# VHH binders against Origin of replication complex subunit 2 (ORC2), part 5

Target 1, 363 residues: Origin of replication complex subunit 2 (ORC2), of Arabidopsis thaliana (Mouse-ear cress) (q38899)
Amino acid sequence: MEDIENIEEDEYGFSRNYFLAKELGGASKRSAHKLSDIHIVDEQELRETASTIEMKHSKEISELMSDYKTMYSKWVFELRCGFGLLMYGFGSKKALVEDFASASLTDYSVVVINGYLPSVNLKQVLLALAELLSELLKCKRKSSGSLSKGQETFPSRSMDDILSFLHGPQSGDKDCFICVVVHNIDGPALRDPESQQTLARLSSCSHIRLVASIDHVNAPLLWDKKMVHKQFNWLWHHVPTFAPYNVEGVFFPLVLAQGSTAQTAKTAAIVLQSLTPNGQNVFKILAEYQLSHPDEDGMPTDDLYSASRERFFVSSQVTLNSHLTEFKDHELVKTKRNSDGQECLNIPLTSDAIRQLLLDLNQ
Key: E = the ipSAE of ESMFold2; O = the ipSAE of OpenDDE; V2 = 0.75 times the mean of E and O plus 0.25 times the DockQ between their complexes.

## First folded at step 1 (VHH)

Design g31 (framework vhh_7xy4_2; at its last look DockQ between E and O 0.01; V2 from the best seeds 0.00; counts 0 for: pae O 8.6 > 2, placed apart)
Fold by ESMFold2-Fast, scan of step 1:
Structure g31 (fold): chain B 363 residues (1-363), chain A 127 residues (1-127)
Amino acid sequence: as target 1 above (363 residues)
Amino acid sequence: QLQLVESGGGLVQPGGSLRLSCAASGFTFSSYSMAWVRQPHGKGLEYIATISSSGSYTYYSDSVKGRFTISRDNAKNTLYLQMNSLKPEDTAMYYCARGYPDFYSLPTSSQYYFDSKGQGTQVTVSS
């Protein structure tokens, strides 16, 4: 039996292990001055406790997924009524939304857009939607006995013309629409105002229904009142999955995901690149100390000040406190007390993550 | 430099099985959804199966559901199609196709959008 190596799985595993350790109180119970006596815990008892906690969380997650499946009929009804569905909550919603579409949208054509990618060609997507709608309309005409033989090839048109076609003047059939699934409508390729306006116009088309997910805490700021109420016509669905972002995480910064409670190497790298050189160098001193002293509670604040002062990265306690405030505000560093009662600073990342971060920062 | 090379086709009797393979090179295979499409002689391209970039999600046309299985090995840059209970109607040239990374269609639609396909491998089902 071998371990499965995967960078995305490692990030998820870190978050889960940190959460499990916090649930067990491990991080808080290592301080000798907090407890008068040392209690010896049987390794088997610890494994049984961890297994019970893991089983409880797995059961709760399975129950959540089962509950969502009971909601599928309601979501279909909402789409048929002209609403857009907006899925939000902690964890990847990719699998849930795709399961919904595959299980419950079998009577409709479905197009999936991967908004978590760095680039999305919306014009090409719109052309594909227009071509698909053209084929659906041709099929309906043929079933009406028209026997169309000479439909012209769809001409290349402006985005406005394509959207007009997707809106169309077709009367009568309220169930004639294409479902468009947008994974991370707040993603890096789509979050610009022009793309969001295009998606809002698309959502308002009579032949289109949207199902979208968001992970960014600021996603609601992408839309004005008209977009929310008249174009997207959003119904908000809270659907936490606790699933890892195995695909999205490669392209989409997880620091922007809803419910993120732990710092990751990816998050830390983004923040560190925005810091001053002196701020980066103070962080490097802390990181190098932590890698050299893996069994310690962190670097004493006084030692960090002495090292930073000696290398001219800080001129006073005030300048160090400025850097530490920045680190704490971005959750790059946490404070705790060691066995000697000294305040220590700790980077809440694995040693491997810290090593990779230092390599990336030196480039 | 983008290359998709299909193999595993051949002559088989009705009820038989074949396993098709597609060797991909010249792009990051693990970042793309992949599909199998076929073209019977004198007819248009027919969608058969799609697999997500991770391999976690698979979709099939109604004509092959329960008989065909699509799979992938991202470490080997290889796409597979296991074909069981073959029928004369399955006779076609089979193509490995790379989907657009930014969008794709599910089997609820009769369309599959792709930016490239290989040279194909012929499958003939005859008694």
Scores: ipSAE 0.410, ipTM 0.585, lowest interface PAE 1.1, mean pLDDT 75
Fold by ESMFold2, look of step 2:
Structure g31 (fold): chain B 363 residues (1-363), chain A 127 residues (1-127)
Amino acid sequence: as target 1 above (363 residues)
Amino acid sequence: QLQLVESGGGLVQPGGSLRLSCAASGFTFSSYSMAWVRQPHGKGLEYIATISSSGSYTYYSDSVKGRFTISRDNAKNTLYLQMNSLKPEDTAMYYCARGYPDFYSLPTSSQYYFDSKGQGTQVTVSS
């Protein structure tokens, strides 16, 4: 399509436009680690916003859900090509993903993992997947079976043995694979590194295809480069539903949490570590200013230049502007004008998060 | 205490219909997938149908596809099985079973539902 238009707000557009910033255009996409994917809201505000959006915009939400259904055949094709599908966006995606599976994965065996629960036993899931695959391979040959006897029920089977079985040779193209749906792969019971490593290994198995959803703003930081590029192989689909978290909401503090102060600061520190030491020191000046001046709307840009030049972190305004551009590209800072008309810079983190960030940067 | 109580079984003629119910208590019903399994006399357990925790996803064995419908009412903590076009080979003890809290949709394995099933309700199809 050659008619690329600017996104314009319609009569009901406050929530759509709020969430659509920087979601269009492939040229600005460099990394899933941009700070724009790390929105800081409290639990009460998020809960109230979700309820209000659902009530006020039912017609537009229904049209949006219908639009997603037109994409189901494309999603099936992407799965057949070997990609993982990662669904993100505001609102519960549980019903959308389950509707996709029910409507379009009818030729597939589908297993659902509810990552929003307080505990998830991945070994038990892997055992179930191995048993299912064993039955599917048996069905491709002439053998018939019943419920009278089950394979893979032995208690001493190791995770490595199970994963090796799931990664066995394909006897046909994609005839014998299982689609695993993970609701909230970023859920609190799954966020630990060992669980994520297991899920990444599972996603790389030849017999496995993965569809997952995320709600946690720092979810992309759960994965190292091997996991992302060699194992999950994600295709990212922005699918805001604005649906309430009726099932997940029983576990509201575990799923919809903004993250702890330490986790939020840790996420920002990871992004900052990709910058030069001088860039990090310029950011530190801004952070220290903001902590010592809590009644101000941020640090004037001219003051940041003066402080940075005094400390020899920058040699010119051009060098400072390069660092500021990097901060804005990663959404580590915001700009606005104060009452005097000066451009000011603000770190959109709580004071506690900024204190933790400074501790992490000094380590 | 965890309880699953099946009801609605009985004697019906071939081609008839019957609706089974399963009342669940002692756990958060809406957080678990649920299933129906059956045991014909002198045979092992068969999985019949599975339904996701939200009710959006269903799975049926080939022997019942198009004839049986699984459904749930999370507000009433109740699982249902509507059985139409009943055949003599559908004669069995029918059990409702709770899936595992972290996954569901296991069409060919009984190992995960057995630790949480009810006492069953008898369905007999004969003329």
Scores: ipSAE 0.013, ipTM 0.271, lowest interface PAE 8.6, mean pLDDT 71
Fold by OpenDDE, look of step 2:
Formats: C-alpha cells, sequence, structure tokens
Structure g31 (fold): chain B 363 residues (1-363), chain A 127 residues (1-127)
C-alpha cells in the first residue's frame, strides 16, 4: 500500500516559489506620486521612449542566450520523443523561440501561431496544418512505394474532421512531424476554453509538436490536468530572456497613454509582419491600389484576385479568401460595396499611415 | 442534458457477430467525434474505436482492427459498432463515448479523452 502521496507536492511548488519570490522582494517604496499627477503621454511616444531604454546587463544577457543555444539539441530531442515544449520566464521569448526554430527545426515544417494578436483564426491554422500534413504524407508514400490510396482529401471542413485527420494515419516514422510554434499560448485570443481545447487536441496529434511560450503568471490555470499532462505533454523550460515585449506589448492597451491613429498603423505593421510573404504581398497590392485611387471605395475583390494571381501570390480564390479572412479578422481590411454593387476592399487607415506601413514592410 | 444510451449487447459464441448501437441526445451529435471504449471485468478502460464527426475518418485499436467497424448515422443521432469474429477476450462492458483517443500512447496503451460516456452494454463472448 506504498506512498503514492508524494507526487502531488511538486506541481504546487512552481506557483508557490513564484509568489514567494515576489513576497521576498523588499517593501517597494510606495511611490508618493498620485496617479492624477501622471501626465498622459501619447502611446507612441511612450513606446518609442521605452524602446530606447538601454538594457542593463547586456553582456550577461548575451551569455544567457548563448547558454540557451546549447540546449537546442536537447529541445529537438525532446520534440522527437513526442513532448511539447513550454517556454516560460521573464521577458519576451519570441526571438529565442524563433532562433531555435530557424537554427534547429530546419528539417521540419514549422507553422507559427501568433497568440499575442487580438484575433487568431484557429480553423485556418488547422486547415493549413492538414494541407501540410497531407503533402508530407504523400511524399512519404511515394518514397516507400506504398500505393495505399489513403483518403487524401478533406471530405469535411469541420474542425473535428480536420483534427481527426491530423491524428492519423499513424506513420511508424517518429521523425515525421510538424512543429507548431505558438507565441503566447496564453494570449487573449487563445484564452477561451474552446481555443485551449482545440490546441490541446492539436497537440495530441501524432504528427504535431507544439513549442509554446507563456508570459502570464496565471497561464497554467488555462489548462486542466489532462490537458497539461496528457494532451500537451509539456516539458517546461525556464528561459528568462529579459527582452522587452516590443511586439507582444503593442497589443496591450497602455493605461497611461492616449490611443492615437499612429498606434493603429503600428499595430497593423506588426500584424502584417506576422503574415506570410504572400500575405504581405497581397496586402501591398491592396495598399498600393488604395493610395493610387483615394476617391474610390476600395479595390474590387475580383481585381485583387486577378492582380495577386498574375503576380503568383495566390494560386486560387480559396487562397485569396484565406488571406482576406485574416486581414478582416485583424481589422486590416474592411469590405464595402461600391455603386455598382461590387464588393470592394479598403484599408481603414489614412494615406499617410498606409505609406508608412508600406515602408515598414519593405524593410 | 447530454445522454448516451448503448444497446445491442448480449451473449455470443466465439466467432460470432454482434452490433452495438448508441443513441445520442442533448447535444449536436454531428459536431462531435464519437468513440467506443470497453472495460473488461477487473480491468481498466480500453479504447477500441473512434469516428470523426462526419464519419469520414475512423480509427481502431490494434486489438480490434479488421474485426470491428465503427459507423454513425448523424440523421438518427446514432453510433454503431459492428463486431465480427468475436473472441472471449472481447468480453467487456462496452461504452459509447464523446471524445477522441490519445495517440501519443499508441500502440501500447491507448488512452482516451472523453467528456461523456453512456451506462454501457455488456458483451459476453463464451462457448
Amino acid sequence: as target 1 above (363 residues)
Amino acid sequence: QLQLVESGGGLVQPGGSLRLSCAASGFTFSSYSMAWVRQPHGKGLEYIATISSSGSYTYYSDSVKGRFTISRDNAKNTLYLQMNSLKPEDTAMYYCARGYPDFYSLPTSSQYYFDSKGQGTQVTVSS
């Protein structure tokens, strides 16, 4: 009847230590400054100023980052073993995870979910993953000479069917997986139970490996025990970077800053930078059109398709629609009907903001 | 309220066939993957088969592969399990469940994630 009791203590230890570390931090001198005394500055000014703050301990941080690089091989091995990786610690982990992916996941397909964005279309992500997996499986079948006509077509586009497809077929090849990088799996758009369940289910697929970051101290509360230990199968990696949240933080309202039109442009730029090159190029076509036709209600959708196809940025209407959905979800594009009843697409930014955005995308 | 009601269990001889049914209610049946799990007497729950929401995808445990067929009729909100070539080892309580298998544990011990299961129907294979 031996002592199964002891395993419960270690899970509570991490949260306790975090809270204890905060309590042991000395009596923060209550700033005598009243909130009323704070001059509200422009958010852009505040962010720019914050970005100019010299990072203290740059040498030590660099050494720390170098140390993390020595763990990349271990992380890859863990993924190959069927684990997910959860990166936690103070500072933005985006650059670290991207460096890891670029340096060590080159033999694998990588899909990125920017969870820090205001909206995430998980259905589109799943569809993309399913397509990618289908292609990978086709390639492997061709190499093995196995003519088994597996149902390569998605008969249904339901979320459940897509996930079911991603779960199989079980290939004996442990090295055949897609890496899904999730920047901020605790992001606001991913916090709802349905999204978390979807991600958990995705993580449980044999051909999927998740590499995710978290920044919120209460992020573990997003998951039940089954999700954490059975579905996500997380290996927790403490990787404080002390890097500023220059990208992730753009989407958080600054309490002390007035929202400006400039903020919208910057937000748009960050979202666009997170898109595929083709997605960016499609958006550029739209932006250029709008700048060239300031008196029009926007670019007709058919014209955008034609232009995008001509430039080989899209192969089908479905591909364009996928990009448009993403644009709309992020409020980068609005739809309006013109006088002829045609659906037109417009960017809800000033011409100056669009010009700046294009400049930023070309860098 | 979500309800799953299994039927069709009984006594069958080795090599015989049996068809189980599960009537689902209280949720949108066509939106969920469904599974069959079984529990032999004195043993843990064992995953045996799952089917996607549309029925387009089916998965089987190695123990039942080639012998059992999972199917569904979404218009009738009913899940089926056709069991052929039954063996004494197939003797168990069979449950209809809403959920999906843990594929990381395959092929040795398939864990199943489900949020609901029925009361079960007993299948006994004996000479």
Scores: ipSAE 0.013, ipTM 0.304, lowest interface PAE 8.6, mean pLDDT 80
ESMFold2 (binder alone), look of step 2: mean pLDDT 82; pTM 0.837

Design g32 (framework vhh_h_nbbcii10_fgla)
Fold by ESMFold2-Fast, scan of step 1:
Structure g32 (fold): chain B 363 residues (1-363), chain A 128 residues (1-128)
Amino acid sequence: as target 1 above (363 residues)
Amino acid sequence: QVQLVESGGGLVQPGGSLRLSCAASGFTFSSDYYTALGWFRQAPGQGLEAVAAISSSGGSTYYADSVKGRFTISRDNSKNTLYLQMNSLRAEDTAVYYCAAHYSDFPTYLTSGSYDYWGQGTLVTVSS
């Protein structure tokens, strides 16, 4: 264990251990004692009240769930016949659909799309589906000899090319398919006509089966007759659960307010709350820099990396790039190259909105 | 090289609680936001059984019927660690527990056969 020459050799392990030690023994446990005690009591009361409500609803949910489990074999048969399954009814269907997939779709690959999020990168979904299908088909066909046929470069392809691959040959293997679960196919991320048409085309692919849920009363208006009968080929299942929307509820209030194509402070706040603490802290560094340098086009990526590493929020450039990919996918940041060729990062919000967002994140 | 190392196993009495941890090295949970993670177990003379799984964001969790309401899966991406909180333990929970990971660039729920990386296992024994 050689520490003398270059601190960078064990930088990842050192930064990780430092961060872990700081969290385990950190001063965050030493907030003002009386205020902390008041907050603890209020939090405990809220948790006990929520637990009591959840226990009462859990009995009702368990009874309904038991009834639905008797239908699982029929739902699998319907998927094998080429139908899409559309789940509707009062209450969150997230737990029901996921239980169905885990209990009854174990022989198939399952990909989950969370349509209740403010944005979903459908191209990344299509790419992942294509890579999964490529692996499944190579397992079955066992092509001998050529490694060049084994290397699919889908990230360089258009969405149309990817969908064509997922559709496959007309003679296709009817037992070879991927199940795609779409929570809230009528959700804010997917509600636009282009996304709905992409999902309809995806559903019509011979190697894809769709299981989706809806909560919006006007969700059927998203689809014309061709989409319903030729592309999605929906079988409608009434499955009221009366379960709370614990996860979806974090994002769902924005469903009716989503009229802007630009990232809003409210949408950004909800997305940021779903990120890891390290991801939130990297975003805070960028936000603070932007507020301190209003005349600049953005923060250089190298400067963000240096600041993030110095504060032990990232251990490598790869770690930073993963956070930046998430920020870009959710439109939290945008990139430009400055006159020196450096990649610069910008939060596409007003200074006032960024200040409000930072206050919300520090709660 | 990707490695997963389980810890926290041991002997516990029926009705007791135990918390398992799985530390990842060779990749980071924050670098791989869409890494699907799960716990599996194998009792003596039995096949591998899925116990719990958690999506990259922590927003989606799965539990086997045998553990639902008793076990809680969670992840801490900042610590690169996966957890399994086991409450109300029964003799039937006696098994070697494995953590498993699948690296993806978007949320994926995978069957056990699709997981790419596995730990060496930690033994949990529930007996009086």
Scores: ipSAE 0.000, ipTM 0.136, lowest interface PAE 17.7, mean pLDDT 70

Design s01 (framework vhh_7pa5_2)
Fold by ESMFold2-Fast, scan of step 1:
Structure s01 (fold): chain B 363 residues (1-363), chain A 125 residues (1-125)
Amino acid sequence: as target 1 above (363 residues)
Amino acid sequence: QVQLVESGGGMVQPGGSLRLSCAASGFTFSSYAMSWVRRAPGKGPEWVSTISGSGGDTSYADSVKGRFTISRDNAKNTLYLQMNSLKPEDTALYYCAKGTYVYKSGSTEYLFDYWGQGTQVTVSS
């Protein structure tokens, strides 16, 4: 329907955005855009345009990224006001959104969902958010002297119960929220109506703030008027980066129509460069062990944990498991059992490829 | 260049108190969450506490909850950890860290960009 395709901005919404910009010093002329401002472009045409601009205008691209960093304070303020932020424009927004989170969302717990991956499980994400919020609320109450608080049983609850918990009580603390970053909310695992409705309900929870990116030209068609204005409460930010879709393009060919792109040592390097410094360092320990022990089945998980903990790269087994899950999701490592039945981690690359990968990672 | 310098460590008897300080420079202190992390002899690092950039939100490890209080003075670029009812198990090098925690794919990840040199806390009788 036309109402779905053409979202009206009422006078109240316009005035709110105007006052918000004025309170932030009025430095940004326009940082929010309407659904109707997005032009439909063919995937192939978008890819060709982005590639051409990137090669010719590196100076302009650098200046553009610097300009976005001046907007970070405004974006934080918008999140605090209860808005969801929707990032759109030519090029990968992964690095920009992650830079924003690492630089400006340090006051909050941040959960990252890689929507470009086909294996995203929203119920697992909701359970994780509920467990995290439960811990945050317990710490905030400063309650001490109880024998044990006991674990709250979320895995046995329905999605509706989990979402109700994330929404919180009517008297909930407005400053207690988790920021959820969704890279490619229009991604393969998320673009079905049920997943989009779940994400919209999640975004409307008082303890959740959403920062999402879209790349598909039809992404605006995923949402009805209620989802955009009442549940997501989107502020649209046009943030063309002209950055290549190096990581995303491996897992879904939205802009890069390369169905034959295989996992390679160079692809592994690109993925590793997108990881946190701690994640990169944990991977380096595994790689160095494998190069030193070429005749072994891989590094025992307990040995990796001990080495990573001693070097301050992980604080707990949970932190290590987070890195290992990310490595496995991106096909950087595989698990196998050695002759002793011990779980071992292996990088499925040749020793020469691993040596080259470590050199590339140090750039 | 980011610099974090811890102070206030020392020897104390069980049940005693100490106050740790961390002087930060080279970044906009009030814009970043700060954490305390400790390393016991022969052990790996253990996260102790985090405070938001504004100072409005705090979180603590279960082992120190109710005994330790994290605070900050953004005007002085200083982070504090008030440690009460100290136990022998609290004996460790205590590090000031720039950063917070992030949850990825069902697991919590602690993102600490920079660490100080540490200050030794010894609890013994």
Scores: ipSAE 0.000, ipTM 0.229, lowest interface PAE 16.6, mean pLDDT 72

Design s02 (framework vhh_7pa5_2)
Fold by ESMFold2-Fast, scan of step 1:
Parts: C-alpha cells; structure tokens; sequence
Structure s02 (fold): chain B 363 residues (1-363), chain A 127 residues (1-127)
C-alpha cells in the first residue's frame, strides 16, 4: 500500500472511476454500451484497502480531509447556482458530507436521506420536504400579517402535487431553498428507475438543492442524459476519504454491475436451496408476481400473505414474517412502502435474473 | 401510539458495566433496524450502534467498538445495549431509536437522526 497523501486524477483505482464520471458529465458524449464495458471492481478488496490505508496513513488522511474543507465555500456557491453536487471516491463519504452540511449550510434547512437504508420511502420524504418548505415560506411573509402555522394544506397528497409545490411558482423567492443530502443515492431502496426519476424531478424543483454520494461503480448507469444535465445538473466531485463503511456496509454491500446478473441469480439459487420448501415456494410467488407486474414497486405484503395462505405455504402471519426475515437477511428481498403506506416486497434482480432463478429452483 | 421506553441506566464507576433495554410498542418491531444514540451534556447526538431486523448484522461507533454489544429480541419487542469497560466519556443520556431514512439538520446545529426517539436513560460514569 502506497502513500495516499496525493490526490491526482491518475491515482490507482480512482482515475478509472473519475474518468468514467468525467466522460458522462463532460461535453463529449459516449454510448451507454461503452460504459457497460467497464470492469467490475472487487468490492471486498476495496473495503479491505480502505481499512488498511486508514490505519497506516491516518495523518495523511486527516490532511486530505482538511484539504476538502477548503473546497466547502466553492461547493456552497455551486449549490446557490442551481447545481447538484455528486460526491464519489474510495471510502465512506457520509462523515465528509455531513461535516460540509454542518459547517457550511447553516443558513439553510438541510434534510438528510440515508439512501443506504432499505426503509427509505420517497413519498414520505417528499411530504416532509413540502411541510418544511411550507413553514419556511410562512417565515418569509411574517411582516405581511399574522399567518398561523399549519395553514398550508395540500389539495392532494399525490406525488405530482407534492413535487409541484416543491417546484413552486416560477416568480417565487429564488433565494429560499432546502438542501437535500442523499447518502448513497445508488442505495438499494433508491436504485430502481421510478425512484431515480422521482429524485431527478425533486432535484429540478426551484426550492430544492441536492448533494448526493455514490459508491456503486455502475451508479452512472442509473441516469440518462436528461437526468444528468437538465434535472440533477450534476457537478462531479472526486473526494476519496478511505473511511470505513461502518454504517452503510450493514445495509447494502456494493452491488456488482448488470453484466453479473447470471452469477447473482445462481448465488441466490444456492441460498434459496438452503431454505425450507415452503420458503422457496413463498419466494416463487413473489418472483412470479414481479415478472407479471414489471411496472409496480413490488408485491404488497398482504397480497403475498393471501397467496401463500391459499396455497398452504404459510399457516399464519408469524410464519410469513419468519420467511421474510430470512429473505431480507440474505439480501434476496427488500421492503419499501407504496404511496398508500402499504408494505411492498421487491427482489433486487433483473427480470432475466429472476427468470433464471426460477428455472434453477425447478430442477 | 408509537412508543420506545429505555431503562437500565444509572451511576457506575470507570471499568464497570451496564445493560440498557428498550421496550418498543405501537409498531411491528421486527420490521425496523434499531439504533442506540447518545447525547453527552452540551453536545449534539452521537450515533452509538445499529442492528438489522434479524439481529445478524451490527455496527458500532469507533469509540465503543469492543466494549459495547447491541442485540435484540423480536419475540419480546426489546432492544438491548450491553456496555462493558465504561469510561467517563461514555457519560450521556442514551436513546433508543427506530431507524429513519431521513433526518433534519437545523440552523441551530441540532441534528435529528432518527424517527421516534424514546425518553432516554441517563448513564453516568464517575469515580
């Protein structure tokens, strides 16, 4: 392991990711096919390297973090100009981004989203942001009258209505905004196309500024040209920290690229083979539902329970919850709540991988 | 209706041990990641430890690694924190927290990390 005091574009492991990010964010456009040709980085090797570097070069890493603090004023001005900030680089960026927000965004309301948590619900996030903006707008008008708190009500709590409110009137106060920090915008609850489109729409709202981090090597594949340049309006910041993923690592490991879906399906099949036949059959019901309903956020838990009960695979909610806990612990299934507050279950695999997995389970 | 009730705090001498408990009600405990967060006098909240839904994965702040152990009993809707080799710097009000994907940093510097914090239980380490 070499001295990491120097941050250069050609530093090991990072220059390739930096180059890829620059390629997507620069004036020169490349096809999506060229991006998919990039080799997958060994996640375990990266994490072990980060831990070793931190222990051996704590002083150099501390100096590195001090260098980032000199960039804070520039990052603030970039946010004021309407840009989204995208933080990438080796190691956890959680502490760096939170330090930036605490030190430099004190004039603004800051909402932090822990995108590495499977419990993230974007509609609840949007509602919280709308309520916060409503309060901020009332404070700006205190001299115009005795406007009471809680006066703002939304005609509908649909996602579109909330986003329209957050966007605000075109002639509105442009110096009033909420900073949204998203740790791991590429996290398991957020990486689906619908969630990414919602985040892009949120980022384009006049009253919202976005600071996000990514750790997945394929995170750039989440976004099309419109999302990058018109909605997120990303400025890419290479900020290796070499900090361990103490919190994020519990909730999501760095996921391999789409090119590895066949290997992922086989690994999942091996895990499923270790489960009871009833557990495998519950998983099959979920998988078949997901393949039949590709436009949905997942299968409602109540529907899975009803189907599993009808086929005698579970006798009670307790037995279903035991299977779901097992699936979640092995990263076979993730949970999110839909717009109605209903718990939904999703298999974080491509449709092709799920089809392969079902074939493997029938042998 | 959502309620978290912490217990088990008290006064101990340096090097001593305490076990904190958190009784959860009003929600499906087994559906949530749970955390312990502490606040020392005059300081903001500091995250201590997190445990996943099944109890098989845990994480700890560097200041408590090797000394504290988080665990849970989903059948009893209870979260635990076993604290060993306590130091004066561990003196704080300890909160049980249901994981929240969002929190707010206020202009006053206050940080809200978690949904539905309990009332807290005081841990005082002094000789």
Amino acid sequence: as target 1 above (363 residues)
Amino acid sequence: QVQLVESGGGMVQPGGSLRLSCAASGFTFSDYYMSWVRRAPGKGPEWVSTINTGGGSTSYADSVKGRFTISRDNAKNTLYLQMNSLKPEDTALYYCARDSPTYILTKSGDTYYFDYWGQGTQVTVSS
Scores: ipSAE 0.041, ipTM 0.349, lowest interface PAE 5.1, mean pLDDT 73

